# Designs tried in a protein design chat: VHH binders against DNA replication and repair protein RecF (recF). Part 37

Target 1, 363 residues: DNA replication and repair protein RecF (recF), of Pseudoalteromonas atlantica (q15zz5)
Amino acid sequence: MKLDSVQIRNLRNLQHVTFKPSHGVNFILGINGSGKSSILEAIHYLGFGRSFRTSKHKNVIQNEQESFTVFCECLEDSTTQRLGLSRSINDTVSVSINGIKGNKVSDLVSLLPVQIFTPQSSDILLGAPKLRRKYIDWCLFHVEHSFLTCSNAYSRLLKHNNALCRKQQVGYANPQRVYWTDLLAQYGSELTEFRNAMMTRLIPLITSNLAQFLPEFCVEISYYRGWEKGLELNEALTKSADRDYKNGYISVGPHKADVRFKISGKPAQEVLSRGQLRMLVAALQLATTQCLMSYTQKTCIFLLDDVGAELDAAKREVFIDRLLESNTQLFVTAIEEHQLEFIDKYQNKKMFHVEHGQVREES
Short names: E, the ipSAE of ESMFold2; O, the ipSAE of OpenDDE; V2, 0.75 times the mean of E and O plus 0.25 times the DockQ between their complexes.

## First folded at step 20 (VHH; framework vhh_podentamig1)

Design y2 (from x6 with S103T; at its last look DockQ between E and O 0.57; V2 from the best seeds 0.73)
Fold by ESMFold2, look of step 20:
Structure y2 (fold): chain B 363 residues (1-363), chain A 121 residues (1-121)
Amino acid sequence: as target 1 above (363 residues)
Amino acid sequence: EVQLVESGGGLVQPGRSLTLSCAASGFTFNEYDYSWYRQAPGKQRELVALIYGGSTLYADSVKGRFTISRDNAKNSIYLQMNSLRPEDTALYYCAAETIDWFTGETSTDYWGQGTQVTVSS
């Protein structure tokens, strides 16, 4: 679904903001500190239940307020959908879907696939494997209905099995530990099957996008599942059991998985410049957008924060064009209008000016 | 005030059945997953059953004998305990648990006070 209207209350410097975005591309212009990234943060909350800027939800609530609220209206097959999220200073979340309260955050965010490209987006390549696992898992969450249940089961079993390891480390043996580890293996194998299938779909798309964004490189993409080749997961867990119980945690499985990017046998992050890493990230995020369109026909809401700082002029225009071709509603922030000189080509667009937490649509 | 209140425990002969109930109040019931734990004297608290989404997980010692369920309309969680054995004797707790859809971080946010189940001749 695409956003028809957005209402934001008490989020950072945004006391009360209402605007009606274009289903195409929306340009948000303002100086640093005006509130333009806070508008993206509000939309990000609808798609993730969390901020891209902080893990502390109370830091997002406007000073002296008890909560913030983000509300939107979306059109789906001639029917208006009404979606809302609020978070309180006590970290309580409230989700409303078509006037019905008591929904899980996952119910809301499954309706609004959101991606974001920021100065920190290169962390997917430079950072820990967890970020690359989240890249795959975001796509799986929106494409595969059964994924979340499996992933959540694995996470709960991992927590339980780690606790059993810690207890055995201090001399308490649980007589059911093999049972719990075998159950972990069962869900871990299923999770790995989801991820293998998703990588099979994503690699051709990423490779095709890289031909446009990084034509001078041949990037080798592979998936490390998190344990030794040739073993089933239950066998790998049995093989590592003594070490895991001694150290107090499970050391093999899909929670140790990674996506590897190599150029001539070396990690791509050791070869590519910072600008080239940004192009690789753009190729990755375009691929998940394309995958979402191909398998679900869902729209993606794509947030481009500080476009003038992150992409050269030719590449930003190409990236925006490719996103719009993939059934995407786009929100782009910039400081100066001259950073957006290419926008005249877009007919389905809107321009918004942000100053002191207030939003004005350009006539 | 947040409360999880267990009931339905008692003294029962081996082979018999009990149904434990857990009534939840003071928070949004449907936002949580739920579990039963038990603790026998001198033992560590152990997971018995978990209900999450449309799925369940059971400890090996109770699988096939115990059934966890939830009634969203009554804000209640149940543990049907069949074919009870003396080793099932314990203080039984219900718990409310969350997991973040994106990060996978899990927590046990609320615990009940427990209800005693004693299985003996």
Scores: ipSAE 0.715, ipTM 0.901, lowest interface PAE 1.4, mean pLDDT 89
Fold by OpenDDE, look of step 20:
Order: sequence, then structure tokens, then C-alpha cells
Structure y2 (fold): chain B 363 residues (1-363), chain A 121 residues (1-121)
Amino acid sequence: as target 1 above (363 residues)
Amino acid sequence: EVQLVESGGGLVQPGRSLTLSCAASGFTFNEYDYSWYRQAPGKQRELVALIYGGSTLYADSVKGRFTISRDNAKNSIYLQMNSLRPEDTALYYCAAETIDWFTGETSTDYWGQGTQVTVSS
């Protein structure tokens, strides 16, 4: 879906903002502190139910206000949908879909694939394996309808099994433990199959993107599923049972999965410069966008925050072009106009100026 | 204030049925998954049933006998217990938990005070 209109109320310095974005690329200009990132944050709430800047919703609510609200009208297949999210100071959330309240945030998020490219996006490569799992799972969430149920089941079972591991009084041979472990294995295997399938789809796309973004490197991409090769998950869980009970947690399974990037046998993050790592991340995010489009025909909303600081002009242009080719709706923030000199070539574009929390469309 | 309040417990004979209720307040009910736990005297707390989205999971010991359900309009969770056995005697309490659907990480857990279920001849 593409955003036709966005309304923001009481979000940081944005008291009341309304704008109609282009279905192509939207450039948002303003000085630091003007509210550019807050606009992206508002859209991010629609796609994720949370901020990319803070884990505390109360910090996103405008001072002296009880709540903020983000509302949008979006278009898909000539049908307009009305979506709204409100967060209150007491951490309650309200979601509205087509005028109906009481929906889950996950219901809203499922409707609006959103991605964001920020300086922190490089953490996908530099950070913990969890971030790379998140990368895969985002795509699965939007592409595979049964993924969420499977993933939730596994997570719940994992939590329960971890709790069992911490209870020293019950031996592994306890029928109840066996039962819960078997369920964990079942859902874990299913989850892993989802991820395997998704990686099979993503790797060619990533590789293709890298040919353009980082042609000087050959990046090897591999998926580690989280337990020993050649074993079924139930076998692996059995094999590690004594250790897991000793340590108080399940040490094998899809919660230990990872995506590895290597160049000439070395971790990519050890070989690549900061700028090159950013291009790798760009290739990854582009791939998920491409995958989404190919399998669901859904359009992705893509947010680029302070793109001028993250990528040089040539790389910015290439990244934007490739995203647009994948039928994305783009929101790009910049501080200075010169950072966007190449924008004249885009026919479907809008320019917005942000000043003191107000948004003005440039005519 | 966040509250989970269990009710419906009591003394029943073997083979009888009982329905437990858990009333939630102080948080967005729909954003949480819910579970029933029980703790028998001298035993550890054990998971009885959980409901996540439209799906459910049960302990092997209660499978086919117990049913967990939710009513979003009433902000309530229920545990229908059929064919009760003496071994079902325990303090039953409900729990609420949020999960990150992208990472699988659990965030906030709330617990009730519990309701006593005693199955005895």
C-alpha cells in the first residue's frame, strides 16, 4: 500500500501535521531539530507500532499531551484504507482500521510494510545475531501468513522450556519435559523451514544488488539455523539437554540462528569500511523490498533518514533509483538542498519543508 | 494500575467441571497473549494452557479436558476445566505477556493472585 495522506498529532514537536505524499519519492528538508525525523518516526509507528529512536513511547508524545496519533489513508488496488495508531502516556495503544477500533498493532503492521535506513542500520552487520534474525523475520512476517503464529508459538515454548531448564528438581526424562521439548522441536523446525525458504529467496537478490552496490567485493552469504548440521532439532535438543539444564536455558534452536556475511573467508564487517558496510545494508534492505514485491505484490514504504550523511551522492542516487524500481514509496530526509541535486530526474516526486514542527509542501 | 484477577475456583468432586475466569485491567488487553498456570502444594508452577492470537497450547496432562479462551470485549480469559481429577488440585493463576513479533522476545508479564481449585471426593 502507498500512503495517500498522513496526519500526525502531538508527536514530539509535531502538534498537527497533515500532508499528502507522492506515491513515488518524497523529499523532506529541514534543519536539525525541525521535525524531519519525527515525520519518519510517525510513519515508522504505522509500520512497526514503535519508534526507531526510542523504546519509550512516552518520550515520543508531545510535552503536556496525553497521547499522540498517527493516521493515514492508503491506497491498494484502488481501495482506500484508513489506518490509525494512538499511544498514550500510560503506554496504552489504540489501533483503528477502517474506522474499527480495538485492533491489534500486529494487524495494522501487517498492512503496511515499512523499512527504514538509518545510521543504526549498520548494526545488522555489526550487532548481535538477533538483528539478522530480525531482518529475515521482517520479510517472513509480510510474506508468509503462517509465520507469525509459528514464531509466536516457538517463542512461547522457548520461554517455557527455559523455565523448565531452570527447575533443577525435574529430570530431563520427565514426561512433561519431553512433551514440551517435542513441541519446541516441532515449531522450531517449522520456523527454520520458513527462514530457510526465505533465505533461499533473498540470497540471489542480495547478491544481485551487491553486484551494483559493491562490485569490488564477493560477499558470501550463509545461514546458520542454530544447531548442528545433520541433526533434527529434537535430536539436537536431546544432545544438549544436560548442558541446557545445567545452564538453565535452551542452547540450540532457531533462536540461535544467524546470517553470516564473509569476504574472502573473513567476516564482512572486518573487511568493509563504514561506507561499504552501509552499501551492504542497503543491498539487504533492497532485497527484502524486492522479495516482498515479487511474492505479495505489495508495495513497501521506505524511509531514508539523513541520507546525505550516510551515503555519497552517487550511492544515494543508485539506492533511490533501485528502490523506486521496486515500486516503493520513498521518504527521504535531508538537511540541505544540495544533498538532493539529482532529484530533478524524478517525475513522481514531492518536496516538503519542515520548520518548527510544521510541514509545507513545495509547489 | 495493572490487574489480573482470577475467579471461579472452589471445591469440586472428581469428574466435575469448573470454569475459571481472569479479568484484566489497566493495560491494552488485545496486545497481550495469555496463559494459565497452576501450582500444587510442594510442586513447582507449571504451564497449563496458553492462547496466542487464535491458537492455543496445552500441557499434556490437561489436553482434551481443558480449554482456554479469551473475550476481548470483556477483557477476560477463561479456563474451562472438564473431567477434573484430584491431581488438578492447585492454585490457578493467569498471566499476560507481550511478544515482539519480529524478534520473538517477550516483554512485559503480569500475573494474577490466583484462585484455588480443589478436586476431592
Scores: ipSAE 0.841, ipTM 0.935, lowest interface PAE 0.7, mean pLDDT 93
ESMFold2 (binder alone), look of step 20: mean pLDDT 84; pTM 0.826

Design y3 (from x6 with T106V; at its last look DockQ between E and O 0.54; V2 from the best seeds 0.72)
Fold by OpenDDE, look of step 20:
Structure y3 (fold): chain B 363 residues (1-363), chain A 121 residues (1-121)
Amino acid sequence: as target 1 above (363 residues)
Amino acid sequence: EVQLVESGGGLVQPGRSLTLSCAASGFTFNEYDYSWYRQAPGKQRELVALIYGGSTLYADSVKGRFTISRDNAKNSIYLQMNSLRPEDTALYYCAAETIDWFSGEVSTDYWGQGTQVTVSS
């Protein structure tokens, strides 16, 4: 889906903002503190149900207001959808889809694939394996309809099994334990199959993107599923059972999965500069966008926050071009116009100026 | 204030049925998944049933006898318990949980105070 119109109310310094973005690329210019990132944050709420800047919704609500609201009209296949999300100071949430209230945030999020590229995006490479799992799972969430159910089941079972491990009173041979472990293995195996399939799709795309973004490097990408090669998950869980009960947690399974990036046998993060790491991340996010488009025909909304600070001009242009080729709707924030000198070549573009929480379209 | 309040417990004979209710307030009901737990005297708390989205899971000991359901309009969770057995005697309580869809991490848990179920001849 592409955003046709966006309305923001009481979000940080944005009291009342309405704009109609281009279905191509949208450049948002403004000084620091003007509200550029807040606009992206509003869109991010539609795609994720949360902010990329804070874990506290109350901090996103404009001062002295009870709630903020983000609303959009989206177009897909000549059909307009109306989507709205509101967060209150009491941490309640309201979601509206086509005028119907009471929907889940997940229902809204499922409708709007959104990605964001920020300075923190490099953490996917630098941070814990969890972030790389999130990378895969984002794509699965939007591409595989049964993924969420499977993932949710596994997570619930994992929590339960961890609790069983901590209580130590339930002997290994307890039929109840066996039952719950078997279920964990079942859903864990299914989840792993989803991830394997997705990685099989993503790796060629990533590799192709890297040929352009980082041609000087050969990046080896591998997926670790979270337990010993050659064993079924139930076997692995059985093998680790004593240890897991001793430690109080399940030590094997898809919750321990990881994606590894290597260059000449070394972790990529040890070889690549900061700028090069950003390009690797760009390649990863582009790949998920490409994958989404190929398998669902859905368009992705892509948010680039302060792109001038993150990538040099040449790399920015290449990244934007490649995203647009994947039929993405882009929102790009910048502080200065000179950071966007290459924008003249884009025919389907709009320019917006943000000042003191007001948004003005440049004619 | 977040509240989960269980009700419907009591003394019943073996083979009888009982329906437990859990009424939720103070949070967005639809954003959570829900579970029933029970704790018998001298035993550890155990998961009885959970409902996530349109799916359910049950403990092996209650499978086929118990049914978990939810009513979003009433902000309530239910546990229909059929063919009750003495071993089902426990304090039953409901829980609310949120999950990150992209990571599978459970982020928030709320717990009720519980309702006593006693199955005795």
Scores: ipSAE 0.870, ipTM 0.952, lowest interface PAE 0.7, mean pLDDT 93
Fold by ESMFold2, look of step 20:
Structure y3 (fold): chain B 363 residues (1-363), chain A 121 residues (1-121)
Amino acid sequence: as target 1 above (363 residues)
Amino acid sequence: EVQLVESGGGLVQPGRSLTLSCAASGFTFNEYDYSWYRQAPGKQRELVALIYGGSTLYADSVKGRFTISRDNAKNSIYLQMNSLRPEDTALYYCAAETIDWFSGEVSTDYWGQGTQVTVSS
């Protein structure tokens, strides 16, 4: 689903912004501090329910305001969908779908797949395993309709089992602890099967993209499920039980999973330069876009923040071309128009200029 | 503004049934998943039942005897308790929980004050 119109109220320096993007590529120009990344942040809220810049929603609300709102209209099968999200200073969220309030954030974000590439996107490779798990899980969320229910059950059972470990650590054993751990193992095994299947789909796509972006490297990609090889999860949980009770948390399972990238047996992040890491991330994100298109026929909205700082002109053009081949709606920010000298090549495009939190479409 | 109000508790003989209700107000009901917990005097609060995304989970001690349900139109959660035993005697709490779709973080955002269930001859 592609955005036909966007309305933003009271988000950072964006007091009231309305614009009608192209279904193809949208270039957003402005100096630092003008509001261009805040426009991407607004769209990101529609696709994630959260900011890519801060974990604290009240920091996104314009000073002296009680809330921000992002609203959009989208085309789906010749009918207009109307989607909205608002967050308040008391951290309350409100979701509207076609005029009906009271929806879950997950209901909203499932309708509007959004991805983002920023200067910080290399954190997928440099950061903690949770970021790599989120990479897989984003794709599963949009491709596998039953994934969220399984993932939520595992998360709730994990919280409960961690609480049981803490209680036992201080002498309050629950007589049903084995029962709860067995349920954790059942859902954990199912979650792991989802992730294994998704990695089987993604690895060929990533490898193909890397042949174009990093041809001088052979990147070995593997999935660590979060516990010892050769054991079923219930066996691994039994084996770790004494340690887990002592430490107060469950130490094995899919919440400990990771995706590993290696070059000649070494972690890729120890071999690749900063620019090469950005290429690996681009290959990863292109792969999830390709997977989404292939398995769901859904359109992805792709946000490229500050692409001039991350990629040279030739690499920008190749990346944008590859994304457009997946029928992706693009939003690209840049400081200077010359960073986008290849722009005349695209017929389905719009240019927007951002000054002092105001957006003007170039006629 | 925010309230979870339990009702339906009372004194009941072993083997009989009760239905607990939890009325929610002051927040968006459909945005949350719900749980029942119970706590006997001097004991730790324990999980009894969860309802999430149309699915349910139960503690082993109540499985087959208790049923959790929700009515989104009435902003209410229920616990049908059949074949009650003296060990079911406790203060029963309704809780509203959120799970972030992206991070998987689970939060218990609201608690009721509880309704007493006493199973005795």
Scores: ipSAE 0.702, ipTM 0.902, lowest interface PAE 1.4, mean pLDDT 89
ESMFold2 (binder alone), look of step 20: mean pLDDT 84; pTM 0.835

Design y4 (from x6 with W101F F102W; at its last look DockQ between E and O 0.68; V2 from the best seeds 0.00; counts 0 for: pae E 2.1 > 2)
Fold by OpenDDE, look of step 20:
Structure y4 (fold): chain B 363 residues (1-363), chain A 121 residues (1-121)
Amino acid sequence: as target 1 above (363 residues)
Amino acid sequence: EVQLVESGGGLVQPGRSLTLSCAASGFTFNEYDYSWYRQAPGKQRELVALIYGGSTLYADSVKGRFTISRDNAKNSIYLQMNSLRPEDTALYYCAAETIDFWSGETSTDYWGQGTQVTVSS
């Protein structure tokens, strides 16, 4: 789905903004504090239901306002969809799909694949395994319809099983425990199968992208499923049962899964410079975009925040070109025009200027 | 103010049916998943049933007898209990939980005060 129109109300310094983006690439220019990132944040809410900048929705609401609203009209296969999200100061959320209120945030975000590239995106490589799981799960969420149900089931069961582990009075041999553990194993196995399949799809794409983005390196990508090789999850859970009850948590399963990136047998983050890590992340995100397109024919919305600060000109151009080749709708923020010198080659583009929370399209 | 209020409990004979209700207020109802728990005297609290999206899970002890459901329009959760047994005697309470659908992490939990169910001949 591509954004045809966007309306933002009471989001940070954006009191009332309306614009019609290009279905290709949209460049957003403005000084620091002008509201560029806020525009991206608004779009991010449509795709994720939350900000990429803060975990507190109240901080995103404009001062002295009760709520902010992001609304868009999207086009897919000549059909227009109307999507809206509102967050209030009391942390309530309202979602509207085609004029119908009361929808879940997950329903909304399922309709709008959005990705964002920021300085923090490097945390996928530098941070905890959870971030790499999120990377895979984003793609699964948009590609596999049954993924969310499976994932939610596992998460709920995991929470419950963890609680059982903390209850010392419930022996691991308790029939009730066995029952819940078996269910955990069932859904965990299914979740792992989803992830394995997705990684099988992503690895070739990532590798191909890296050939262009980081040709000087050979990156080995592997998936750790979260428990011992050669064992079924139920076996692994049984094997770790005593330890898990002692510690008060389930220590094996897909919640412990990880994606590993190695160069010459060393973790990639130890070998690569900051700039090179960014290119690796770019390759990863491009791969998920490519995967989405290939399997769902859906278009991805891609947000590049302050791209001039993150990538050199040559790398920016290559990244943008490759994203556009994957039929993405791009939003690129920049502080200065010289950071976007290569933009003339794009035919399907729009330029927007942001000043004091106002957005103006350049004619 | 967030509230979960259970109702429908009481004294019933074995084999009878009872429907519990949980009325929610003060938060976005449809953004949460819901569960029924019970605690018998001298026993630990146990999960009875949960509903996440359109799916449900049940404890083995109540599977086939109990049904959890939700009504978003009424901001309510229900537990239909059939073929009740003396061992079902407990304080029943509902819980609300949010889940990050990207990571599967659970966030905020709300709990009701509970409604007493007594099954006795």
Scores: ipSAE 0.840, ipTM 0.935, lowest interface PAE 0.7, mean pLDDT 93
Fold by ESMFold2, look of step 20:
Structure y4 (fold): chain B 363 residues (1-363), chain A 121 residues (1-121)
Amino acid sequence: as target 1 above (363 residues)
Amino acid sequence: EVQLVESGGGLVQPGRSLTLSCAASGFTFNEYDYSWYRQAPGKQRELVALIYGGSTLYADSVKGRFTISRDNAKNSIYLQMNSLRPEDTALYYCAAETIDFWSGETSTDYWGQGTQVTVSS
């Protein structure tokens, strides 16, 4: 689904903003502090239930206000859908889907696949393996109906099994604990099968995109499932049990998985410049967008924050072109118009100017 | 005011059935998954049943005998306990569970006060 209208209330400096984006590309111009990133943050809330700028939703609520609200209308098969999210000072959240309240955040965000590219997006490569697992899992969340249930079951079982590891007087051979560990292995194996299948889909897409974004490098992409090759997960859990009791947590399984990127046997982070790492991230995020379209026919809302600072001019145009080829609705922020000199070639576009929390459509 | 209030406990003979209820208030019911825990005298609290995303998980000791369910219209969670045994004697707690998919963080955010179930001849 693509956004037809967006209404934002009491989000940072955006007191009351309404605008009707293009289904193609939307360029949002403004100086830092004007509210341009806050517009992306509002849309990000619809796709993730949280901010990309802060973990504290209170910091997103406009000063002296009790809550913020983001509302949108979007088109799905000639039918208008009405979606809303609000968060309050006391940490409550309210989700509305077509006038029906009491929905889970996961119900809302599953309807609106959203991705974002920011100055911090290179953290996918430079940061902990958790970020690379979430890269795969974003695609699985939107592509595989039963993935979320499996992933949540595994997370709950992991919490329970970690607690059992901290009960030192029980011993790992206790039948009740063996039962819970076997159940963890069952869901962990299923989760791993989801991720293996997704990586098989993603690697060709990433490789194809890298030929365009980083043609001078051959990037080797592999998936580490989180435990020793040649063992079933239940065998690995049995083998690690003594260590896990000593350490107080389960040390093997899909929660330890990683995606590895290498160039000539070295981690790509050790070879690529900062700008080249951003190109690798762009290739990764384009691949998940392509995968979403190919396997589900779903479209993606893609947010490019501060495009002029993060991509050179030629790469900006290529990235935007490839995203639009995947039926993506784009929202691109920039500080200065000269950072968008290629804009005239796009037919389905809108330009918005943001000044002190006010939004004006140029045309 | 956030509350989880259990009810339906009591003294019951082995082999009989009992239904526990948990009424939730003061928070958005549908945002959470729910579980039942129990704690027998002198033992640590243990997970009995979990309901999440339309699916359920049970401890081995109760599988096939206990059924967890939820009623979103009544903001209530239930535990149907069949074929009760003396070892099921415990204080039973209802809990509200959250998982943040994007962070992977899981938590048990709210606990009830508990309702006593005693199974004896």
Scores: ipSAE 0.563, ipTM 0.850, lowest interface PAE 2.1, mean pLDDT 87
ESMFold2 (binder alone), look of step 20: mean pLDDT 83; pTM 0.817

